# Ledger of designs, part 1: VH-VL binders against Jerky protein homolog-like (JRKL)

Every score and structure here is a prediction.

Target 1, 218 residues: Jerky protein homolog-like (JRKL), of Homo sapiens (Human) (q9y4a0r168to385)
Amino acid sequence: LQPEQIYNADETGLFWKCLPSRISVIKGKCTVPGHKSIEERVTIMCCANATGLHKLKLCVVGKAKKPRSFKSTDTLNLPVSYFSQKGAWMDLSIFRQWFDKIFVPQVREYLRSKGLQEKAVLLLDNSPTHPNENVLRSDDGQIFAKYLPPNVASLIQPSDQGVIATMKRNYRAGLLQNNLEEGNDLKSFWKKLTLLDALYEIAMAWNLVKPVTISRAW
Unless a header shows other numbers, all headers, positions and changes below count from the first letter of the chain; Kabat numbers aren't used for antibody chains.
F, E and O stand for the ipSAE by ESMFold2-Fast, ESMFold2 and OpenDDE, each averaged over both directions (binder to target, target to binder). V2 = 0.75 x the mean of E and O + 0.25 x the DockQ between their complexes.
[cut] marks letters that were taken out.
The coordinates of atoms that the task and the answers printed are left out; those that the model quotes come from them. Centres of patches stay.

## First folded at step 4 (VH-VL)

Design p21
Fold by OpenDDE, look of step 5:
Parts: sequence; C-alpha cells; structure tokens
Structure p21 (fold): chain C 218 residues (1-218), chain A 120 residues (1-120), chain B 113 residues (1-113)
Amino acid sequence: as target 1 above (218 residues)
Amino acid sequence: QVQLQQWGAGLLKPSETLSLTCAVYGGSFSDYYWSWIRQPPGKGLEWIGEISHSGETYYNPSLKSRVTISVETSKNQFSLKLSSVTAADTAVYYCARGDYEYFGSDFDYWGRGTLVTVSS
Amino acid sequence: DIEMTQSPDSLAVSLGERATINCRSSQSVLYSSDNKNYLAWYQQNPGQPPKLLIYWASTRESGVPDRFSGSGSGTDFTLTISSLQAEDVAVYYCQQYYDTPYTFGQGTKVEIK
C-alpha cells in the first residue's frame, strides 16, 4: 500500500464553549471566572491519510440528535459528519456507521481520483469504542481496519496528539477572532455560541491543519 | 418524580416588568430545555421561549424584544422577565420541561401555573 | 410561524362513543431525516396545566389510556378517543415542535352529549 492508501483516525473530547485564554477547564468542566461551569462537550474524530492530502470531514458526536441551533437544517448538510450519543461519546455503533457510510465511500472516491487501487487500510488504536476488525471491512474486502497494539501505537503515532492539538488551537483562535469582531463581552459571547457555530468553526479549524502537520505525525 | 415549582408576582400595572421563577426538582436539570408558556384566560397556549442549562435561549419572535429568560444552574432554576406589560399580557404563565435530544420540544412536565394580571 | 388549526372547535360525544379531533399544520412537521412527525397532543382540565398525551404524532405518553390514539403525517393529524369517558371532558390541543416558535392549535372542547 502507498501512503495515500493508509489512513489513521483518532478521537478527542472538546468542550466547545471553552475559551482557554479567558476560561479554564477544571475537573472536566469549562468554567468562566465568577460563573457556573459549562458542560457542553462533543467527541471529535479526525481521520486522514498518511500524506495528509486527504482529510475526511470531522466526525462529531454530540448529545442531542438534532440540537436547537440546527433548527430545520438537516444534519447531513453540516460541514461535519454529525452523530449523537447519550454521553456524547464514540461507541461501536457510531463507529461502524461512520466506517461504512462515510469512510469507505470517501476513501474510494479519493483513491479513484488519484488513479490508485481502491484498496486502503485504516489504522486504529485498540479502543473499547472500536468494533472488531472483522466487522470493519468493505463489501469487496479491499478497505479494512487494522488495530495496532497499544505499545506499537504509542511509538508509531506519537504525533497524533500534535494534529489534534493544532486543530484545537485553530479552533480557539477562530473563536477568539469571532469574539473580537463581534465586540461583545466574553460572557455574552460564550452564551450566544451555539453548537452549530462551533461545528462550523471546528470544521474550519480542521481544514487549516496543514498536510505536513499530518504527514509528520506518521 | 420531576416537579416544577414556580412563583412570582401575580398583579402588575401597565409598563411594569413581569418576573417569574421556576425551580426544578427530582430530575437532571442539564438534560432538558426549559420553557415558559402562557395562556390568556379562556384562550389558547402561546410559547414564550426556552433555555438550556448553559444559557442557550430561544424566544418567540412576537415577544423577543420584551422577553428575557435566564438560568441559574446551581439552583436548578430558570426565570422569565417580560418588560412593558399591558393588559394583553394577562395570562396564566407555565414553566415546562422540553426535550434536549431533538431541536423541538414537546412538554412532558409542567408547573402549576401562575396567574399574572395586568391592571391599571 | 407554523400555524396550527384544529377542528372542530367543540365536540359533543356520547359516553362510550368515539371522539375525533383534527389538527392541521400550515406546513409539514415531518422531518425527513428521522421520518418523525414533530406533533404532540395535550389534554387540559380547568385550572390545570396541559397534560401531554401523544408525541411524535402517534406515541402515547406513559400512563395515558389506550383509548387515546394519534394518527396522521405531514400536515394532517388526528386525535382519537375510541370510547369517551366522563373524565375525558376537557380541552385538547395539538402542538408542533418542528420549528420555533412552537405553536399550538386553538383547542377543541370535548363535552359529553
């Protein structure tokens, strides 16, 4: 397999209303000085190939099936692949859905556009939220997932955190910029921030992650 | 079982500000949206607005300019303020629990209601 | 805003007979993504808040008697009481929660004939 055909996915939690420059996350809670903690969290899964040139849309898991901020907007029209889970965590069902309905089709399309065989491997860390390898395989068997041993994963993918960190930095920077442009006080800004706003910002943040940042993580 | 208890002044003069508070007992405050709904005597129901535990608010456009809904998560309470009241604002006001999972809300639990009368 | 219109405004039905209330929305309250109708029915007794009877157009709330049923899809909905009981005398409201502002029908008063 060529680097174009090798993918990696990793999950991270995000308190999407947190502005670290002005608020803090204490004990898993986002707090503003003098205010009650905010518990608005999503799980984000980033996925890209080894070249960094193919970045899939972010997979985002939220608590609500259709948040208020979406109004009548279809979740399919979002700049991210949105899923819902009671705890806003990745689970086996969501991962399978993502793999079958999003990962496989998008990878096929990408590889086809590059004139490569529609064969690919998704390298994953062994996690309880990931399904058995046997169920993560395309119909033709050409696209499949492989789990890395924990000890190997830590050595091979030490910079995955760098990619996620970069994305989160971009996200924070974007929110701060929005706050400055709006000219609102901090309290008003974060109270008005909706999940829809956050999803668009996160998507932008992911788009700003350079391919070299991703490729260096391999 | 979930209970909503509400309180506030029931008699106002025109141009005054209506203020009501609803306290939630026996349930997770953060897992739902919370609404205010009013009903003029002998008439139907009008949704005023809703709020989440994080302070995210949505208002009826017809009342948006006069309505403020706030939340005090530490007390599992949320409040309604309606400014510049007139006789048209005379109604029984209800607090109610809505759904968090979906962008819309049916209301499964209600307060007992508070009659607010606006009279000169 | 989505306008909700109920019919009739009042209904008198004999005990044990079927009561039918209709509700129409000015636009569809069916969400294509989950194929659910964002429509609820309430019962309100004098001096009491509304009580949720039906949600998703046809799902009975817990504790609601089987004689209550909801049907319909899109813009036309029906609440049916298969066998009217004395305690069913009340005003009934439909409500859409497909979009804000949430809106209610004008209500239907059900009485015993």
Scores: ipSAE 0.261, ipTM 0.751, lowest interface PAE 2.1, mean pLDDT 90
Fold by ESMFold2, look of step 5:
Structure p21 (fold): chain C 218 residues (1-218), chain A 120 residues (1-120), chain B 113 residues (1-113)
Amino acid sequence: as target 1 above (218 residues)
Amino acid sequence: QVQLQQWGAGLLKPSETLSLTCAVYGGSFSDYYWSWIRQPPGKGLEWIGEISHSGETYYNPSLKSRVTISVETSKNQFSLKLSSVTAADTAVYYCARGDYEYFGSDFDYWGRGTLVTVSS
Amino acid sequence: DIEMTQSPDSLAVSLGERATINCRSSQSVLYSSDNKNYLAWYQQNPGQPPKLLIYWASTRESGVPDRFSGSGSGTDFTLTISSLQAEDVAVYYCQQYYDTPYTFGQGTKVEIK
């Protein structure tokens, strides 16, 4: 298989409603001006091939099935693939749906557009939230997942440290840029920030991650 | 099971600030929106506003300039402040639990109500 | 604001007879994205908070007797008490939760006779 046919996915939590201080980030809590504490979190899953030339649409898991900010939005036009779960955690059912409905079709379209065989492997770490390998296969068997041995998984976690950190930095920078352009003070800014706003910003942040950042993480 | 306990001052003079608190027992605080709803004696119900555990608020536009709803998540409490009260603000005030999962809230659990009287 | 109008304002019904309350919204409370009517019905006894009877226009809340039923879609909704009991004497409210501010109908007082 070519590097363009080798994919990796990894997950991170995002506290989307705040711009944490360095101290708050270290403690794992964010404080929004006008509030004592906030624990608004979603789970983000990033997926890209080894070249970084194909970045899949982000998968986001939130708490609400129909978030209030989505009221006027066609969910088919969201800049991410949105799923809901009571704790905003990835789970086996969501991962399986994402693989079948999102990963396989998007990988096929990409590989077809590049004139490559529609064969691909999704390399995953061993995680309780990931389904059995036997379930994670396309109908023709050509696109499938493999779990890496623990000693190998620690060596090839390209999204976990560099790529995810870059995406989160891009997200924070984009929020700060929007605040400056709108003339808001910081207090009023995140009081007005909706989940929908955050989804558009994180999608942009993902798009700004350069292919070289992804390929060098391998 | 789930129980909403509410308290606050029941007698006010015009121009004072109404302040009520609601504490939630026997259930999750973070899985819901929390509302204040009032009912003038012998009249119908008026929704005042709602808040989530993270401080996301929606207010009735008719009251928005005077109302603040806040949360104290560590105590599973939320509160109402209504400034510059008049006799028209005399009502029974209820706290209520609303749905978090969908675009809006019906109300499945209610506090017992607090009568707030504003002298004319 | 979405205006909710109930009819009648009061209703006198003999024990065991059918009571029907209408609720009309000034605009549709149906979201096409989830195909749900954001409408609820409440019962309020004197001196007590409202009690949820029906949500999603037709779904009965747990513990509500099966003589209570809701129907309708879009802008026209009905609460039906198939066989009125003495404990059903109360004021009934419809409520839309389609958009803020959430609004209630003016109420319908149900009395025996």
Scores: ipSAE 0.250, ipTM 0.695, lowest interface PAE 4.0, mean pLDDT 84

## First folded at step 6 (VH-VL; from q05 with heavy chain D106Y)

Design t02
Fold by OpenDDE, look of step 6:
Structure t02 (fold): chain C 218 residues (1-218), chain A 120 residues (1-120), chain B 113 residues (1-113)
Amino acid sequence: as target 1 above (218 residues)
Amino acid sequence: QVQLQQWGAGLLKPSETLSLTCAVYGGSFSDYYWSWIRQPPGKGLEWIGEIYHSGETYYNPSLKSRVTISVETSKNQFSLKLSSVTAADTAVYYCARGDYEYFGSYFDYWGRGTLVTVSS
Amino acid sequence: DIEMTQSPDSLAVSLGERATINCRSSQSVLYSSDNKNYLAWYQQNPGQPPKLLIYWASTRESGVPDRFSGSGSGTDFTLTISSLQAEDVAVYYCQQYYDTPYTFGQGTKVEIK
């Protein structure tokens, strides 16, 4: 397999209303001085190939199936692949759905556009949220997932965290920029920030992650 | 069992500000949106607005300029303020619980209501 | 705003007979992403707050008798009381929660004939 055909996915939590520069996370909660704790969290899964040139849309798991900010918005038109789970965590069902309905089709399309064989491997760390390898396989068997040994996973994870960290930095920077552009005070901005806004911002943040940042992580 | 208890002044003069508070007992405050709904005597129901524990609010456009809903999560309470009241604001005001999981709220738990009369 | 219109405004039904209340929305309250109708029905007795009967157009709230049922999709909905009981005398409201502002029907008064 070529680097174009090798993918990796990793999950991270995001308190999407938190601006770390001005908001502190205490005991797993986002706190603003003079305000009560904010518990707005989503799980984000990043997926890209070894070249970094193919980045899949972010997979985002939120608590609500149809958040208030999604009014008049179909989830299919979001800049991310949105799923809902009671705890806003990745689970086996969501991962399976993502793999079958999003990962496989997008990878096939990408490889086809590159004139490459539609064969690919998704490298995953061991996680209770990841289904058995046997069920993570395309119909033709050409696209499938493989779990990394713990020793190898430990080497890759720090790199993945680098990519995720970059994305989160971009997200924070983007929010701050938006705040400046709107001319609102920080408090007002924070109060007005919706999940929909956050999803657009995090999608942009992901898009700003350079391929070299991803390729270096490998 | 979830219970909503509400209180506030029931008699106002025109131009005064209506102020009501609702306290939630027996349930998770952070898992739902909380609404105010009013009903003029002998008439139907009008949704005023709703709030989440994060402070996220949505208002009926018909009342938006006069309405403020606030939340105090530490007390599991949320409040309604309606400024510049007139006789048209005479109604029974209800607090109610809405579901967080969807972009709209149906209301499964209600306060007993507070009659607010605006009279000169 | 989504306008909700109920029919009839009042209904007199004999005990044990079927009562049917209709509700129409000015636009569809069916959400394509989850294929759910964002429509609820309430019962209100004098001096009391509304009581939730049905949500998602056809799901009964816990504790609601089986004689109450909701049906319909898109813009047309129906609340049916299969066998009217004395305690069912009340005003009934439909409500959409597809979009803000949430809106209610004008209400239907159900009485015993």
Scores: ipSAE 0.014, ipTM 0.562, lowest interface PAE 8.1, mean pLDDT 88
Fold by ESMFold2, look of step 7:
Structure t02 (fold): chain C 218 residues (1-218), chain A 120 residues (1-120), chain B 113 residues (1-113)
Amino acid sequence: as target 1 above (218 residues)
Amino acid sequence: QVQLQQWGAGLLKPSETLSLTCAVYGGSFSDYYWSWIRQPPGKGLEWIGEIYHSGETYYNPSLKSRVTISVETSKNQFSLKLSSVTAADTAVYYCARGDYEYFGSYFDYWGRGTLVTVSS
Amino acid sequence: DIEMTQSPDSLAVSLGERATINCRSSQSVLYSSDNKNYLAWYQQNPGQPPKLLIYWASTRESGVPDRFSGSGSGTDFTLTISSLQAEDVAVYYCQQYYDTPYTFGQGTKVEIK
């Protein structure tokens, strides 16, 4: 397969109300110096091909529900693929939904638009939150997942800390820029920051990750 | 042991605003959704709406124009306001804890109920 | 809105006999992604709030006697009381929590013959 047909996905936690680079995390809490502890966390999953030319919309798992009946244009047109889970953790059900309903269709459309064979592999680390690879395949079997063996996974980490770190730096920079533009001090900014604001900012941060940063991680 | 205690005025005149409060004891306030559910005398149950500790709300569309649910997280309390009441709003009103895994709510703890009568 | 219809509206059963209550939803409450039915059952004694019996269609709540069981999938669900006891005289409600507004069946009154 060509590098454009090879994908990777990785997950990270984000304490979305935390701007300081020094974060004390106790019992899953985010502590901002001089402020009350904030326990607001989401899980973010990034997915891109080896060239970095196809970045999928971020997948975000949070605690706040989105009832299935709330599909208004003002509320449900999110810049990320949002799933709810009581603990804000990725799990087997959410990963399977993302793969079947988001990954496969978007990869097919991308490859078709590039004139490439609609065949692709999603390379994953062997994580308990990922379904068995045998169930992660398209109807025609041409788009499927493979788990990296331990000896390869430890040596090759395409969407590793470098890509995630870059995205988080972009997120922090964007939040600081927005805080400056709104004229609020940091106390007021923290108090006013909503999950929706954070979702838009992290989506922008992902968009700012350049293809070379992604391909270099390979 | 989780306990829900509710209070508010039980007798209203038409056009007044119903106001009820529910206090939550003995459990996590932040891990659950909190609902109001009503039952007219001799009739079935109607879900009014739910709220999360962050303040995000979801309402039954049949009541949405008249209903406000709010939360006071520092007190582990949430409240119901239903404006412009009529005799049709006469019911026992319950607060309830909503549990879930991904979406929806089933109700594992209930308050004792408050009879609200709208008569004259 | 998902309409929940129970049958029968009332049911008289001899002590120790089986009571069966049916609940039908106007659309499926099975979420294919987690393969769970978003359906609960409640018992309500006169003058009391409802009490949760069953969630996920078949999972018994803690402290609920084993004689209560739930079954069914998709649109058709059943609450079974395998051996009716005197304290089981109550009104029973099914509830869907697949979509808002969450809706309840009209209730089934269970009585001793």
Scores: ipSAE 0.412, ipTM 0.748, lowest interface PAE 3.1, mean pLDDT 83

## First folded at step 9 (VH-VL; from w02 with light chain Y102F)

Design f13
Fold by OpenDDE, look of step 11:
Structure f13 (fold): chain C 218 residues (1-218), chain A 120 residues (1-120), chain B 113 residues (1-113)
Amino acid sequence: as target 1 above (218 residues)
Amino acid sequence: QVQLQQWGAGLLKPSETLSLTCAVYGGSFSDYYWSWIRQPPGKGLEWIGEIYRSGETYYNPSLKSRVTISVETSKNQFSLKLSSVTAADTAVYYCARGDYEYFGSYFDYWGRGTLVTVSS
Amino acid sequence: DIEMTQSPDSLAVSLGERATINCRSSQSVLYSSDNKNYLAWYQQNPGQPPKLLIYWASTRESGVPDRFSGSGSGTDFTLTISSLQAEDVAVYYCQQYYDTPFTFGQGTKVEIK
């Protein structure tokens, strides 16, 4: 397999919105000691190939099946692949669905466009949210998932965290930029921020992650 | 069992600001959107707007410029302000509970309503 | 805005007979992703708030008698009372919650013939 045919996916939690009585944005959190805050969270899964040139749409797991901010928009038309789970966590079912309905088709399309064999491997760490390798295989058997050995996973994971960290930084920077452009006070901005807004922003943040950042993680 | 209790002034003069509050008892405040709906005497129902615990609000465009809905999560309460009232704003105002899981709200629990009369 | 139109405005039905109320939306309230109709029906008695009867076009709210049923999809919906009872005299409203602003039909008054 060529680097173009090797993919990795990793999950992270994102508090996409925070609403404290007094807003103190420190390192991605809006917390003020001694004050109650309202936080909204989603789980995000990033997936890209070893070259970093193919980044899949983010997989986002939220609490609501159809968030209010989506209005009449079909979830299929979002800049992310949206799933819902009661706790906004990745689970085996969602991962399998993502693999079958999103990962396999997108990877096939990409490889086809590159004139490569439609064969690929998704490398995964050992997580309870990842299904058994045997069930993560395309119908033709050419695209499949494989668990990384613990020793290898430990080497790759820090790099994955770097990619995720970059994305989160981009997300925050984007939001702040939006706030500046709107001319609203920070508190009002956070109050008005919707999940839809956040999804678009996080998608942009992901797009801004450079391929070299991803490739260096391998 | 979920109960919604609402209160506020029922008589206003033109140009004044309507102010109503709804308190939620016997259920989770954080798991739903909360709406205000009004009904002029002998007429149909008009959705005014809704709010979530996070402060996220949605308003009827017809009233958006005059409506403010706020929430006080610590008290399980949310409020309605309607500025510059006229006789056309005379109605029974209801607070109601909406859904969270889906975009839209059907309303399964309602307050008893508050008649607000605007008269010179 | 999605306009909701009910028909008829008033309906007189004999006790024990079927009552049928129609509701039309100006656009489809069927969500393709979940294949659900974002449509609800309410019953309102004088001096009382509306009471939820049906949601998702055909699902009865808890405690609602089985003589009440909702049907339809897309833009055309129907509330049926299979056997009208005295306590069913009320005004009935349909409501879409597919898009904001949420809108109601003008109401249908059901009376005993």
Scores: ipSAE 0.568, ipTM 0.846, lowest interface PAE 1.0, mean pLDDT 91
Fold by ESMFold2, look of step 11:
Structure f13 (fold): chain C 218 residues (1-218), chain A 120 residues (1-120), chain B 113 residues (1-113)
Amino acid sequence: as target 1 above (218 residues)
Amino acid sequence: QVQLQQWGAGLLKPSETLSLTCAVYGGSFSDYYWSWIRQPPGKGLEWIGEIYRSGETYYNPSLKSRVTISVETSKNQFSLKLSSVTAADTAVYYCARGDYEYFGSYFDYWGRGTLVTVSS
Amino acid sequence: DIEMTQSPDSLAVSLGERATINCRSSQSVLYSSDNKNYLAWYQQNPGQPPKLLIYWASTRESGVPDRFSGSGSGTDFTLTISSLQAEDVAVYYCQQYYDTPFTFGQGTKVEIK
């Protein structure tokens, strides 16, 4: 298999109302003037091949089925693949749906466009939220998942501080720029920020992660 | 099961600020929108606005310049302030629980109401 | 603003007979993506807060008697009380929750004839 045919997926929590501020950020927690710590969270799953040339559409798990902010948006054209779960956690059902309906088709299209065999492996850690590898394969068996031992997984998988940290920095920088462009004060910014806004920003942040950042993590 | 208990001053003079508080008992405060709704004597219902635990608010445009809804999640409470009241603001004011899962709210639990009278 | 218009304003019905209340919205409250009507019905007894009867146009709230039913779609909705009981004497309101501000009909007073 070529490096373009080897994929991994990593999960992270995002407190999407958490924005670094000159006057409000305290020791890894986002604080706005006159407000307590903001605790609204989603789960983000990023997936890319070893070269970093194929970054899949982000998978985002939130709480609401039809969030207030989505009303004016065609949900099929969201910049991310949105799923809902009571606690905003990834679970076995969501992961299986993502693999079958999103991962496999996007990987096939990419490999076809590059003239490569439609054969690929998704390397995963051993997480209770990931389904058994027996059920994680395409109909032809050529696109499948493989779980790695913990010591091998940490050696091969992208670093949380590398790819995910870069994406989160891009997210916060993008939010700050948009705040300045709109002329919002800091107080108004937090009250006006919607989940939909956050999804567009995190999708942009993911797009800004350079292939070399991804390939270097391998 | 779920109960909404509301309180606040019921008699005001023109130009004063109406202030009401609603406390939620016997149920989750999280993952609901919390609304204020009013009813002038002998008239229909008017939605004032809603708040989520994050501080996210939506207000009726007819009242937006005068209304503030706030939340105290540690106490399972939310509050209404309506500034610069006139006789037209005389009504029974209700707090109510609204849906979080969809982009609009029907109201399944209501407070008992507080009659607020604004003298002429 | 979505305007909600109820008819009639007042309705007198014999005990045990059918009562029918209509509600019309100025815009459709049917969301095409989920095929749901964002429409609720409430009962309000004198001196009491409103009580939820029906949501999603036709779904009965828990504890509401079977004689209450909701129907309609888009802009035209109906609340039906199939066999009026003495305790059903009240004012009834429809409410849209499709868009803010959420709005109510002007109410329909139901009385025993």
Scores: ipSAE 0.159, ipTM 0.662, lowest interface PAE 5.5, mean pLDDT 84

